# VHH binders against q12xb4, part 32

Target 1, 267 residues: q12xb4
Amino acid sequence: MLDFVGLGLFDEKDISLKGLEKIHNADKVYVEFYTSILMGTDLEKMEMLYKKKITVLSREDVEQHAEDWLVDAKDSNVVFLTGGDTMVSTTHVDLRLRAADMGIKTTLIHGASIASAICGLSGLQNYRFGKSVTIPHPYVSNRGVRVVSQTPYDTIKNNIEAGLHTAVFLDIDKDKGYMTVNQAMEILLEVEGKLGEGVMVDRLAVGIARAGSPSPVVKADYIEALRDYYLGGPLHIVVIPAELHFVEAEALVKLAGAPEGILENID
Short names: E, the ipSAE of ESMFold2; O, the ipSAE of OpenDDE; V2, 0.75 times the mean of E and O plus 0.25 times the DockQ between their complexes.

## First folded at step 21 (VHH; framework vhh_8pnl_2)

Design C4 (at its last look DockQ between E and O 0.75; V2 from the best seeds 0.00; counts 0 for: pae E 9.4 > 2)
Fold by OpenDDE, look of step 21:
Structure C4 (fold): chain B 267 residues (1-267), chain A 122 residues (1-122)
Amino acid sequence: as target 1 above (267 residues)
Amino acid sequence: QGQLVESGGGLVQPGGSLRLSCADAGFTFSSYAMAWYRQAPGKERELVARITRGGRTNYADFVKGRFTISRDNAKSTLYLQMNSLKPEDTAMYYCAASYRYEWLDSKEYDYWGQGTRVTVSA
C-alpha cells in the first residue's frame, strides 16, 4: 500500500491527524521537497513529531527511479509525504500512475494547499480563477542568449480576457533557489517589454509569502510597484487578478494593501 | 522564445529512419515535460509525441508505433527515433518543453526549438 500524504503549508504541525496516523502505521516513510517545502520546519523536527524515520527523495528518485522504492509498497505500507496537498503536482499524479502500473493500491490524505490558501489570504474568489501557470527561472542558452518563457504572460493574458484570475506559481530550483515575487514581476515586465501587448502595463498583482505561517505577507499593488516590495523569505506565490468583484476589490484594498484606486475600476 | 536546438533531420527514402535530437544545456532539462511537434507545408503544427518528466510517453495516432520519444536527463537531450518513414512525414520537426506538464497545446509550452527539417522522398 502506498499512501500519499499532504503535509500542509508551513510546518510539521500542519499535517492532518489522518496523515499522522498513516505515518504511524507506515513501514517506510518518504518525503520530497522539490515540488514544495515546509519552510517552518526541518526533517529533524518532522521526525521528532511524527516519531518516524523519514527518507528524503530527490527529484530523480521520484521521477526517474520510483520503481526502486515503490516496490516496497507491494507488501508493506509506504507513505509518500509532500508539501501542500497531494496530487496537486502532475509529478505526483505520474508517480501514482506508476504505482498503479505496478499493481500497488494507493490512498490519498489531503493537506492544506496553496491553491486554496491564496484565495483565503487575498480575498479573491476561487471560482473566478482560470488556468494556473508556473514561471520558470530564466536561463542562458548554449548560445549565450537569455531565455525567458512567454507562457506565463500568455496564460495570464488569456485568463484576463476571459475575466479570470491567474494563480502564478514560482519556480523552485536547487541551484537558482526559490523564485521571489520580485523576480516574478521582473520577468513578467521583461516579457511585456518584448511582446508589448500591454498585458502587464499597470497590472494589478498580488504577492503572497509564507502562506500558512504565523506571519504571512499578502501585498497587492501594481506590478511595477510590487516588483520593489519586500515580502520577506520564501515561499512566494503570485496571483494576477482579472476583473474584480466588488468584494474582491475591497478585500484587496483592506487586507492586501491594494491601491484604493482599484475600487473605482469596478464594473 | 526558446533556444532548444534540434538536430538529426535530413533527406531519407521512404521506409528509412532518422533520429532527431533536441538539447540545450542552459535550462534544467529534467524539470520539463518534452514534446515533438511537426509542421508540414500548408498544414498546422501538430503533436507527434510527448514525454513526461518521469518518462511516460504519448503519441499521435499517425505514429502507429513507428516513432519513439525518449529522454536522457543526464545529457539533457530529447530524442525522437523515427522508423518506417513515409512521405507524409515530411515536415519541420520542433522540440518543445513545458514546465509542470501544462502541455495540452502549443500555447502551453515554455520553450520551442527552431526546428529540424525532415524530408521523406524517393
Scores: ipSAE 0.312, ipTM 0.711, lowest interface PAE 1.7, mean pLDDT 92
Fold by ESMFold2, look of step 21:
Structure C4 (fold): chain B 267 residues (1-267), chain A 122 residues (1-122)
Amino acid sequence: as target 1 above (267 residues)
Amino acid sequence: QGQLVESGGGLVQPGGSLRLSCADAGFTFSSYAMAWYRQAPGKERELVARITRGGRTNYADFVKGRFTISRDNAKSTLYLQMNSLKPEDTAMYYCAASYRYEWLDSKEYDYWGQGTRVTVSA
């Protein structure tokens, strides 16, 4: 049996009671920290609270060598831990499919997701979000050319045209680290410079850091200003609002420090 | 200039084979799901095959077992083995990469190559 358990947002205490029960009944417990990590804890604190040894799996272990550890679930109880909610913004549905191919039953034990937390922290309404996107770290090609994905820009453009907000996830990379709101703003402005369509000109954005912690940071300002605003340590996420309802605009001003002038332009 | 570079295209007789490659040394291949698309003259771009980071594959119906997509993470290379080629396979073939999402519409791919031409002539 394979149980997927979400760890929630910030620290080892964010696990659900159902999740903790699954861990207690498990023969083997695995975790991955490459899709997200709990910045308020570490492996030792998790093992101490959960009273179980936990094996950390790399991206390669999970995505390329899954059968090496999935096979244990044929005759024992295996738990796989993921930050947040296990199937939200991860590729882990593939593990469920592989398990099914192997005749292994799976369950999902949900955790609090960043996708819902951004709504509560910002005051933006969940039903007004369009398709989300991730900004990958830029890379340098083998021809020495810096390559930056245009997809986040295009997704934001399409959502804005439809009156929908965009949740913008930020890359986590072993070598390049946790992408910051500042880096994300710079990337979006770089693509704007190449395309010249005006999508990022005078555009409001919301930077959020350390959701689920005792002191998260939520800051709304124009993209140019957020490029230089320090939100502190990871993890960061961005939201790009489209047309705001009055209550959403008021929430951004009062809860996220948005310029008061945005209240004058809403219908 | 290009995000990904395809190679291996060319002129081939009906029934022949080609192996297409897609690479860029600066590209972190293991972090992306990848796909091959093609565009014949006068037609819209269409999916040929796709492969997840973990190696699960999906093929367009017109492939019918003739093509095989694969990847070599150590060499940061994506392959398309094309067997039993037909004149209707004549097209520009494109490599595409997607961060974090395994099954996407074509407009969701983060990076595209410039393409390699495959011509199958009688």
Scores: ipSAE 0.006, ipTM 0.499, lowest interface PAE 9.4, mean pLDDT 88
ESMFold2 (binder alone), look of step 21: mean pLDDT 79; pTM 0.817

Design C5 (at its last look DockQ between E and O 0.01; V2 from the best seeds 0.00; counts 0 for: pae E 19.5 > 2, unsure alone 61.0 < 65, placed apart)
Fold by OpenDDE, look of step 21:
Structure C5 (fold): chain B 267 residues (1-267), chain A 122 residues (1-122)
Amino acid sequence: as target 1 above (267 residues)
Amino acid sequence: QGQLVESGGGLVQPGGSLRLSCADAGFTFSSYAMAWYRQAPGKERELVARITRGGRTNYADFVKGRFTISRDNAKSTLYLQMNSLKPEDTAMYYCATSIRYEWLDSKEYDYWGQGTRVTVSA
């Protein structure tokens, strides 16, 4: 048996009781921190609370060598822990499929997800969101050219045109670290400078930091202003609103410090 | 499915007041966002006011504080208090409700009443 367990948003206490029960009944517990990480805890604290040894899996362990540890689930109880909720990453879906191919029964124990938390924190309604996107860290190609992805820009543009908000996930890289809202704004503005389509010009954006923590930060402002706003430590996420419902606008102003001027643009 | 029934319309002089009511029969009134729309002859239907399940309100620009939308969940009734009426306010007024979400766009209302006519004339 393989149990996928979402850990929640911030620390070891965010796990559900059902998740904890799965861990207690597990013969082997694995965790991955490459898709998400609980910034309010560490492995030691987790092991202490969960009363179980936890083995950290690398990206390669999950994506390339999963069969090496999945095989244990054929005759024992294995738990696979992830930050947030389970099966949000396509990699995890693939893992579940591989398990299925191996004849391993799987279960899901859900955790709190940033995908829903952003709605609660910002006041934006989930039904008004379109396709989400991730801003990757820029990289230098083998040819020595700096590459900045345009995909986030295009996705946001398409959503805006459809009247849909965009959840913008920020890249986590082992070497480059956790992308900040500030960096994300810089990247989007850079792409705007390149493409010149006007999508990011004076665009309202919401920066969210440390969702699920005792001190989350939610700040809404125009991209140019938000670029310079300090949100504190990771993790960060960005939401780009499209057309706002009047309640959403009010929420952004009162709860996220958005400019009051956005209230005038409500149709 | 329920039926929305508007009432309270009539003829009033400029500067006068009317109170429109919308009775909700067959709906769980408290569960839905509601709105008032109006349609003048030869014009498109336009939003007048809307209210969420939780009682948050929003008004069209032309209202300018003259109208107040409210709801009584116990009576399953929506109201529109209209003060300082103008000839330009002459229209058929419609009650609408959304059964989808609390904060849906005004364009996504699912059910409409038959309307009540408001005429403002000297």
Scores: ipSAE 0.025, ipTM 0.451, lowest interface PAE 4.8, mean pLDDT 91
Fold by ESMFold2, look of step 21:
Structure C5 (fold): chain B 267 residues (1-267), chain A 122 residues (1-122)
Amino acid sequence: as target 1 above (267 residues)
Amino acid sequence: QGQLVESGGGLVQPGGSLRLSCADAGFTFSSYAMAWYRQAPGKERELVARITRGGRTNYADFVKGRFTISRDNAKSTLYLQMNSLKPEDTAMYYCATSIRYEWLDSKEYDYWGQGTRVTVSA
């Protein structure tokens, strides 16, 4: 049997009681840290609380050599741990499909997802969210040209035109680090300068840091101001609101420190 | 728009074969999904085939087992083996990649190549 268990948002305590029970009953416990990581813990703390040895799988182990460890689930209890909720913003449905092809039963034990946590933290309504997007770290091509993805800008533009908020994930890269809200604001403004379509002009953004921790930061301001606001350590995420309902605007002002003037745009 | 470079296109007789490749001309980036799209003159781009990082594939109906997509994750290289080519396969073929955890449609791919032309003469 293969149990997919979500680890939740921040530290080793975010696992559900059902998830912990699955770990306790498991013969093998695997984790991957490449789709996300719990910033408030580490493997040693996880093993200490869960009272189980945990084997870290690499991206290649999961993506290219899954059968090498999936086979364990044919005749034993295997748990596969993922930050957040296992099937949200991951490609791990592929593992479920491969397991099914191998005759392996699978279950899902959910965890809190950042996709829902941003709604609670900001006060923005979840049904008002459109397609999400990730801002990748800029890079330098083999021709020496700085490459900055324009896809996040276009996605935000399309969502705004549809009256939908955008969840904007920020790149995680071992060499380039955890992208910050500040870097994300700079990138969006750089693309605005190239495209000149006005999407990022006088545009609100919500920066969120360390969701699920005892001390998350939730700060809403115009993009240009938020660019310079210190949110502390990782992980960061951005939300770009579209047209706000009055309750959403009030929540951003009261809960995230948005400029009170945004309430006038609702009237 | 980006670092993806397609090659392998050309003029082919009906029934012939071509192998397209798409290489990252840059140094580094990651992807969760890679795809081939095509666009005939005056038409919208349409999905040809998609492959996940784990190797699971999805093909458009018009492929009908004639094309095979594959990828080499270590080299960030994507391939499309095209067999039994037909005149209706004539189009500009583009590779695309997503660096997000999940991809929904062509608007959500982060990087696109410049395209390679495939012409199947009737």
Scores: ipSAE 0.000, ipTM 0.156, lowest interface PAE 19.5, mean pLDDT 86
ESMFold2 (binder alone), look of step 21: mean pLDDT 77; pTM 0.789

Design C6 (at its last look DockQ between E and O 0.49; V2 from the best seeds 0.00; counts 0 for: pae E 13.9 > 2, unsure alone 63.6 < 65)
Fold by OpenDDE, look of step 21:
Structure C6 (fold): chain B 267 residues (1-267), chain A 122 residues (1-122)
Amino acid sequence: as target 1 above (267 residues)
Amino acid sequence: QGQLVESGGGLVQPGGSLRLSCADAGFTFSSYAMAWYRQAPGKERELVARITRGGRTNYADFVKGRFTISRDNAKSTLYLQMNSLKPEDTAMYYCAASIRVYGDSGTEYDYWGQGTRVTVSA
C-alpha cells in the first residue's frame, strides 16, 4: 500500500490527524521537498513529532527511479509525504500511475493547499480562477543566450481576456533556489518588454509569502511597484487578478494593501 | 523564444528511418516534460510524442508504434526515433519543453526549438 499524504503549508503541525495515523502505521516513510517545502520546520522536527524516520527523496528518486522504492509498497505500507496537498503536482500523479502499473493500491490523505490558500489570503474567489501556470527560472542557453519563457505571459493574458484570475506558481530549482515574487514580476515585465502586448502594463498583482505561517505576507499592487516590495522569506506565490468583483477589490484593498484606486473601476 | 536545438532531420525514402535529437537545454532538463511536435506545410502544428520527467510516454494516433520518444537526462537530450517513415510524415519537427508534466497544447510549453526538417520522398 502506498499512501500519499499532504503535509500542509508551513510546519510539521499542519499535517492532518489522518495523515499522522498513516505515518504511524507505515513501514517506510518518504518525503520530497522539491515541489514544495515546509519552511517552518525541518526533517528532525518532523521525525520527532511523527515519531518515525523519514527518508528524503530527490526529484530524481521520485521522477526517474520511483520503482526502486515503490516496490516496497507491494508488501508493506509506504507513505509518501509532500508539502501542501497531495496530487497538486502533476508529477505526483505520474508517480501514482506508476504505482498503479505496478499493481500497488494508493490512497490520498489531503493537506492544506496553496492553491486554495491563496483565495483565503487574498479574498479572491476560487471559482473565478482560470488555468494556472508556473514561471520557470530563466536560463542561459549553451550558446550564451538568456531564455525567458513566454508561457506565463500568454496564460495570464488568456485568463484576463476570459475574465479569470491566474494562480502563478513560482519555480523551485535545486540550483537556483526559490523564485521570489520580485523575480516573477521582473520576468513578467521582461516578457512584456519583448512582446509589447500590454498585458502587464499597470497590471495588478498579488504577492503572497509564507502562506500557513504565523506571519504570512499578502501584498497587492501594480506589478511595477510589487517588483520592489519586500515580502520576506520563501515560499512565494503570485496571483494575477482579472476582472474583480466588488468584494474582491475591497478585500485586496483592505487585506492586501492594494491601491484604493482599483475600487473606482469596479462594476 | 526557445533555444532548444533540433537535429537529425533530412531526406529519407519511404520506409526509412531517422533519429531526431534535441539538445542545448541550459535549463534543468530533468525538471521538464518534453515533446515532439511537427508541422507540415499548410497544416497546423500537431503533437507527435511526449515524455514526462519520469519517462512516461504518449504518442499521437498516427504514430502507430513507428516512433519512439526517449530522453537522456545526463546528456540533457531528447530523442525521437522514427521508423517506417511515410511521405505524410514530411514536416518540420519541433522539440518542446514544459515545466508541467504535459503540455496540453502548444501554448503550454515553455521552450521550443527552431525545428528540423524531415522529408520523406521516393
Scores: ipSAE 0.335, ipTM 0.723, lowest interface PAE 2.0, mean pLDDT 92
Fold by ESMFold2, look of step 21:
Structure C6 (fold): chain B 267 residues (1-267), chain A 122 residues (1-122)
Amino acid sequence: as target 1 above (267 residues)
Amino acid sequence: QGQLVESGGGLVQPGGSLRLSCADAGFTFSSYAMAWYRQAPGKERELVARITRGGRTNYADFVKGRFTISRDNAKSTLYLQMNSLKPEDTAMYYCAASIRVYGDSGTEYDYWGQGTRVTVSA
């Protein structure tokens, strides 16, 4: 049997009671930290609270060699832990499909997802979000060409034209680290400089840090100003609003420090 | 412009086979969703096949059963095996990669190769 358990947003206490019950009854507990990481905890704290040994799986273990550990679930209770909610913003449905092909029963125990947390923290309505996107770290190719993904810019453009907000996930890389809101703003402005379509000109953005912690940061400002605003430590995420309803604009001003002038554009 | 390099195109008789390859030294293929597209002269570019990071594949209706997309992560190479080729398969074939690694929910591709020509004689 294979149970997928979401860990929630920030620390080892964010797991649901149902999730903890599954861990207690498990013969094997696996976790992956490559799609997301809980910044308020570590493996030792998790093992102490959950009273269970937890084996860390690499991206390769999960994505390329899944059958090597999925077989454990044929004759025992296996739990697979993921930050947030396992099936949200991951490709882990593939594991569920592979388990089904192997005759392994699966269940989902949900956790709080960043996808819902950004709505609560910003005051932006969940039904007004379009396609999400990730900004990857730029790199320099073997030919010496700087490679910066244009996809986030285009996704934001298309969403804005449709009146939809964009959730913008920020890359996590072992060597380059956790991308910050500041870096994300700089990347978007760099792509604007190349394309010149005006999408990032006078554009409001919302930077969010440490969602789910006791002291999250939520700051709304125009992209050029937000580029220089310190949000503190990771993890960061960005939301690019489109046309704001009055309640959304008021929430950004009162809760996220947005410039009061945005209220005049709603009237 | 990407650094992806396609190879394996050429002239072939109807019913013949070709295997296209796509590689670049600067990519870690296990981190990418990848696809093959094609474009005939004067036509819009169209999807041929795609493969997720986990190896799940999807094919356009017009090639289903005749073409097979695959990836070899050890060689950092994407393949398109093309069997039972028809004159309407004549096009420039492009390799595409999505660099989006986290939170990937779309099918848009960031990087494209220069293309390799496939011609199936009438």
Scores: ipSAE 0.000, ipTM 0.294, lowest interface PAE 13.9, mean pLDDT 87
ESMFold2 (binder alone), look of step 21: mean pLDDT 78; pTM 0.795

## First folded at step 22 (VHH)

Design D1 (framework vhh_8pnl_2; at its last look DockQ between E and O 0.01; V2 from the best seeds 0.00; counts 0 for: pae O 4.2 > 2, placed apart)
Fold by OpenDDE, look of step 22:
Structure D1 (fold): chain B 267 residues (1-267), chain A 122 residues (1-122)
Amino acid sequence: as target 1 above (267 residues)
Amino acid sequence: QGQLVESGGGLVQPGGSLRLSCADAGFTFSSYYMAWYRQAPGKERELVARITRGGRTNYADFVKGRFTISRDNAKSTLYLQMNSLKPEDTAMYYCAASIRYEYGDYKEYDYWGQGTRVTVSA
């Protein structure tokens, strides 16, 4: 059996009791930290609390060589740990399908997800969100050209036109690190500079840092101002609001420090 | 399903006050997002004030602190206290309710009252 267990948002204590139970009954416990990481803990603390040895799997181990360790789940209990909620903003459904193809029964134990946490933290209603997107780290192509993805800009644009908020995930890269809200704002402004479609002009944005921690930061401001705002350590995520409900606007002002002027533009 | 019934309208002099009521005759009152709208002669219907299930309020720009929307869940009644009335406030005032979730499309309401007429004239 293979149990997918979401660890939650921040530290080893965010796991559900059901998740912990799965770990206690497991013969082998694996974890991946390439989709998300619990910034408030480490492997040792996790192992101490969970009372199990945990093996860290690389992206390659999961995406390319999963059969090598999945085979153990045919005759034993294997737990696969993931930050957040196990199937949210991950490709792990593919892993589950591979397990199914191998005749391995799978179960899901859900954890708290940043995808929903951003609603609670910002005051923005989840029903008003559209397609989410990830801002990837810019890279240099084989031709030596710096490439900045336009996809986030277009996605945000489309959502705004539809009156929908955008959850903007920020890239995690082993070499480039955790993308910050500041970097994200810079990238969006850079793309605005190239395209000039006006999507990011005077655009309100919400930066969120360390969701699930005892000291999360939520800051709403116009992009240029937010670009220069220090949110502290990772992880970060961005929300780009579209048309605001008056309660959402009030929440952003009172809870996220948004400019009071946004209250005047509510229909 | 339900019916909203407005009352409290009438003729008042400029600077006067009125208190409008909207009785809920078929809903679980506390479950709804509610609003007051008005329609002046020859004009389109416009929002006056909104109130969430939790009691958070929002007002049109022309209100400027003159009106107060409130709700009494125990009485299943929505109110609009109107002070410092002006001739331009003359209109048919409507109560509206939505059974949708609180943060949904608040521009569309599921239920409307018949309206109560407010006339402000010297």
Scores: ipSAE 0.024, ipTM 0.526, lowest interface PAE 4.2, mean pLDDT 91
Fold by ESMFold2, look of step 22:
Structure D1 (fold): chain B 267 residues (1-267), chain A 122 residues (1-122)
Amino acid sequence: as target 1 above (267 residues)
Amino acid sequence: QGQLVESGGGLVQPGGSLRLSCADAGFTFSSYYMAWYRQAPGKERELVARITRGGRTNYADFVKGRFTISRDNAKSTLYLQMNSLKPEDTAMYYCAASIRYEYGDYKEYDYWGQGTRVTVSA
């Protein structure tokens, strides 16, 4: 049997009781750290709390060599751990399909996902979210020009036009590090300067840091002001709201420190 | 969106082969999901093949085993080996890079090349 277990948002304690039970009963426990990062823990802390040796799988192990470890689930209990919720924002449904082709039963033990946490932390309604995006770190091309992806700007524009909020994930790069809300605001304003469509002019944004930790930060302000607001250490995520309902606007003011003036535009 | 550079296109007889390359020394290929797209005159741009950061590949049905996508992260180069070429394969071929994986046919890649022309004579 193959059990997919979500690890939740931040540290080793975010696992569900059902997830922990699956680990305890497992013959083999695997984890991948490449789709998500639990900033509040490490492998040693996980092994100490879960009282089980955990084998780390690479992207290659999961994406090209899955058969090498999936076969064990035919005759033993195998657990596969993923940060957040295993099937949310991953390609891991492919593993379930492959397991089915091999006659291996699978189960899903859910964990808290950042997709739901941003709704709870901000007060923005989950049904009001459109397509999400990731802002990649800009780079300098071999021709010596700075290259910045326009795709996040276009997606935000389309969502706003549809009355939908945008969850904006922020790039992680080995050399450039974890993108901050400040950097994301600057990048969106840079693209605005190039396109001139006004999408980022007087636009509210919500910066969120360390969701799931003991001390998360949630700060809403106009993009220009949020550019200069320090949210502390990683991981950061941004939400760009579209048209706000009255409850959403109240939540941003009371829970995220949004300027009270945003309430003047709400029925 | 035109900083990636494709090469290797040209004129080929039906049944022939070409190897396309795509490179830009300015960014880290290993951080990106990569794809080849093509666009024939008067048609929409369509997916040919994609490859994940970990090397998993996916191909359009019309490829039918004739093309192979690969990547060499050490050389920051994406490849498309095209065998058994048909006149229907005549198109401009583009490489694309995305920081995130796209399910389905979404074409919201962060970066694109300028394209390289492949012409298969009748």
Scores: ipSAE 0.364, ipTM 0.738, lowest interface PAE 4.0, mean pLDDT 90
ESMFold2 (binder alone), look of step 22: mean pLDDT 80; pTM 0.828

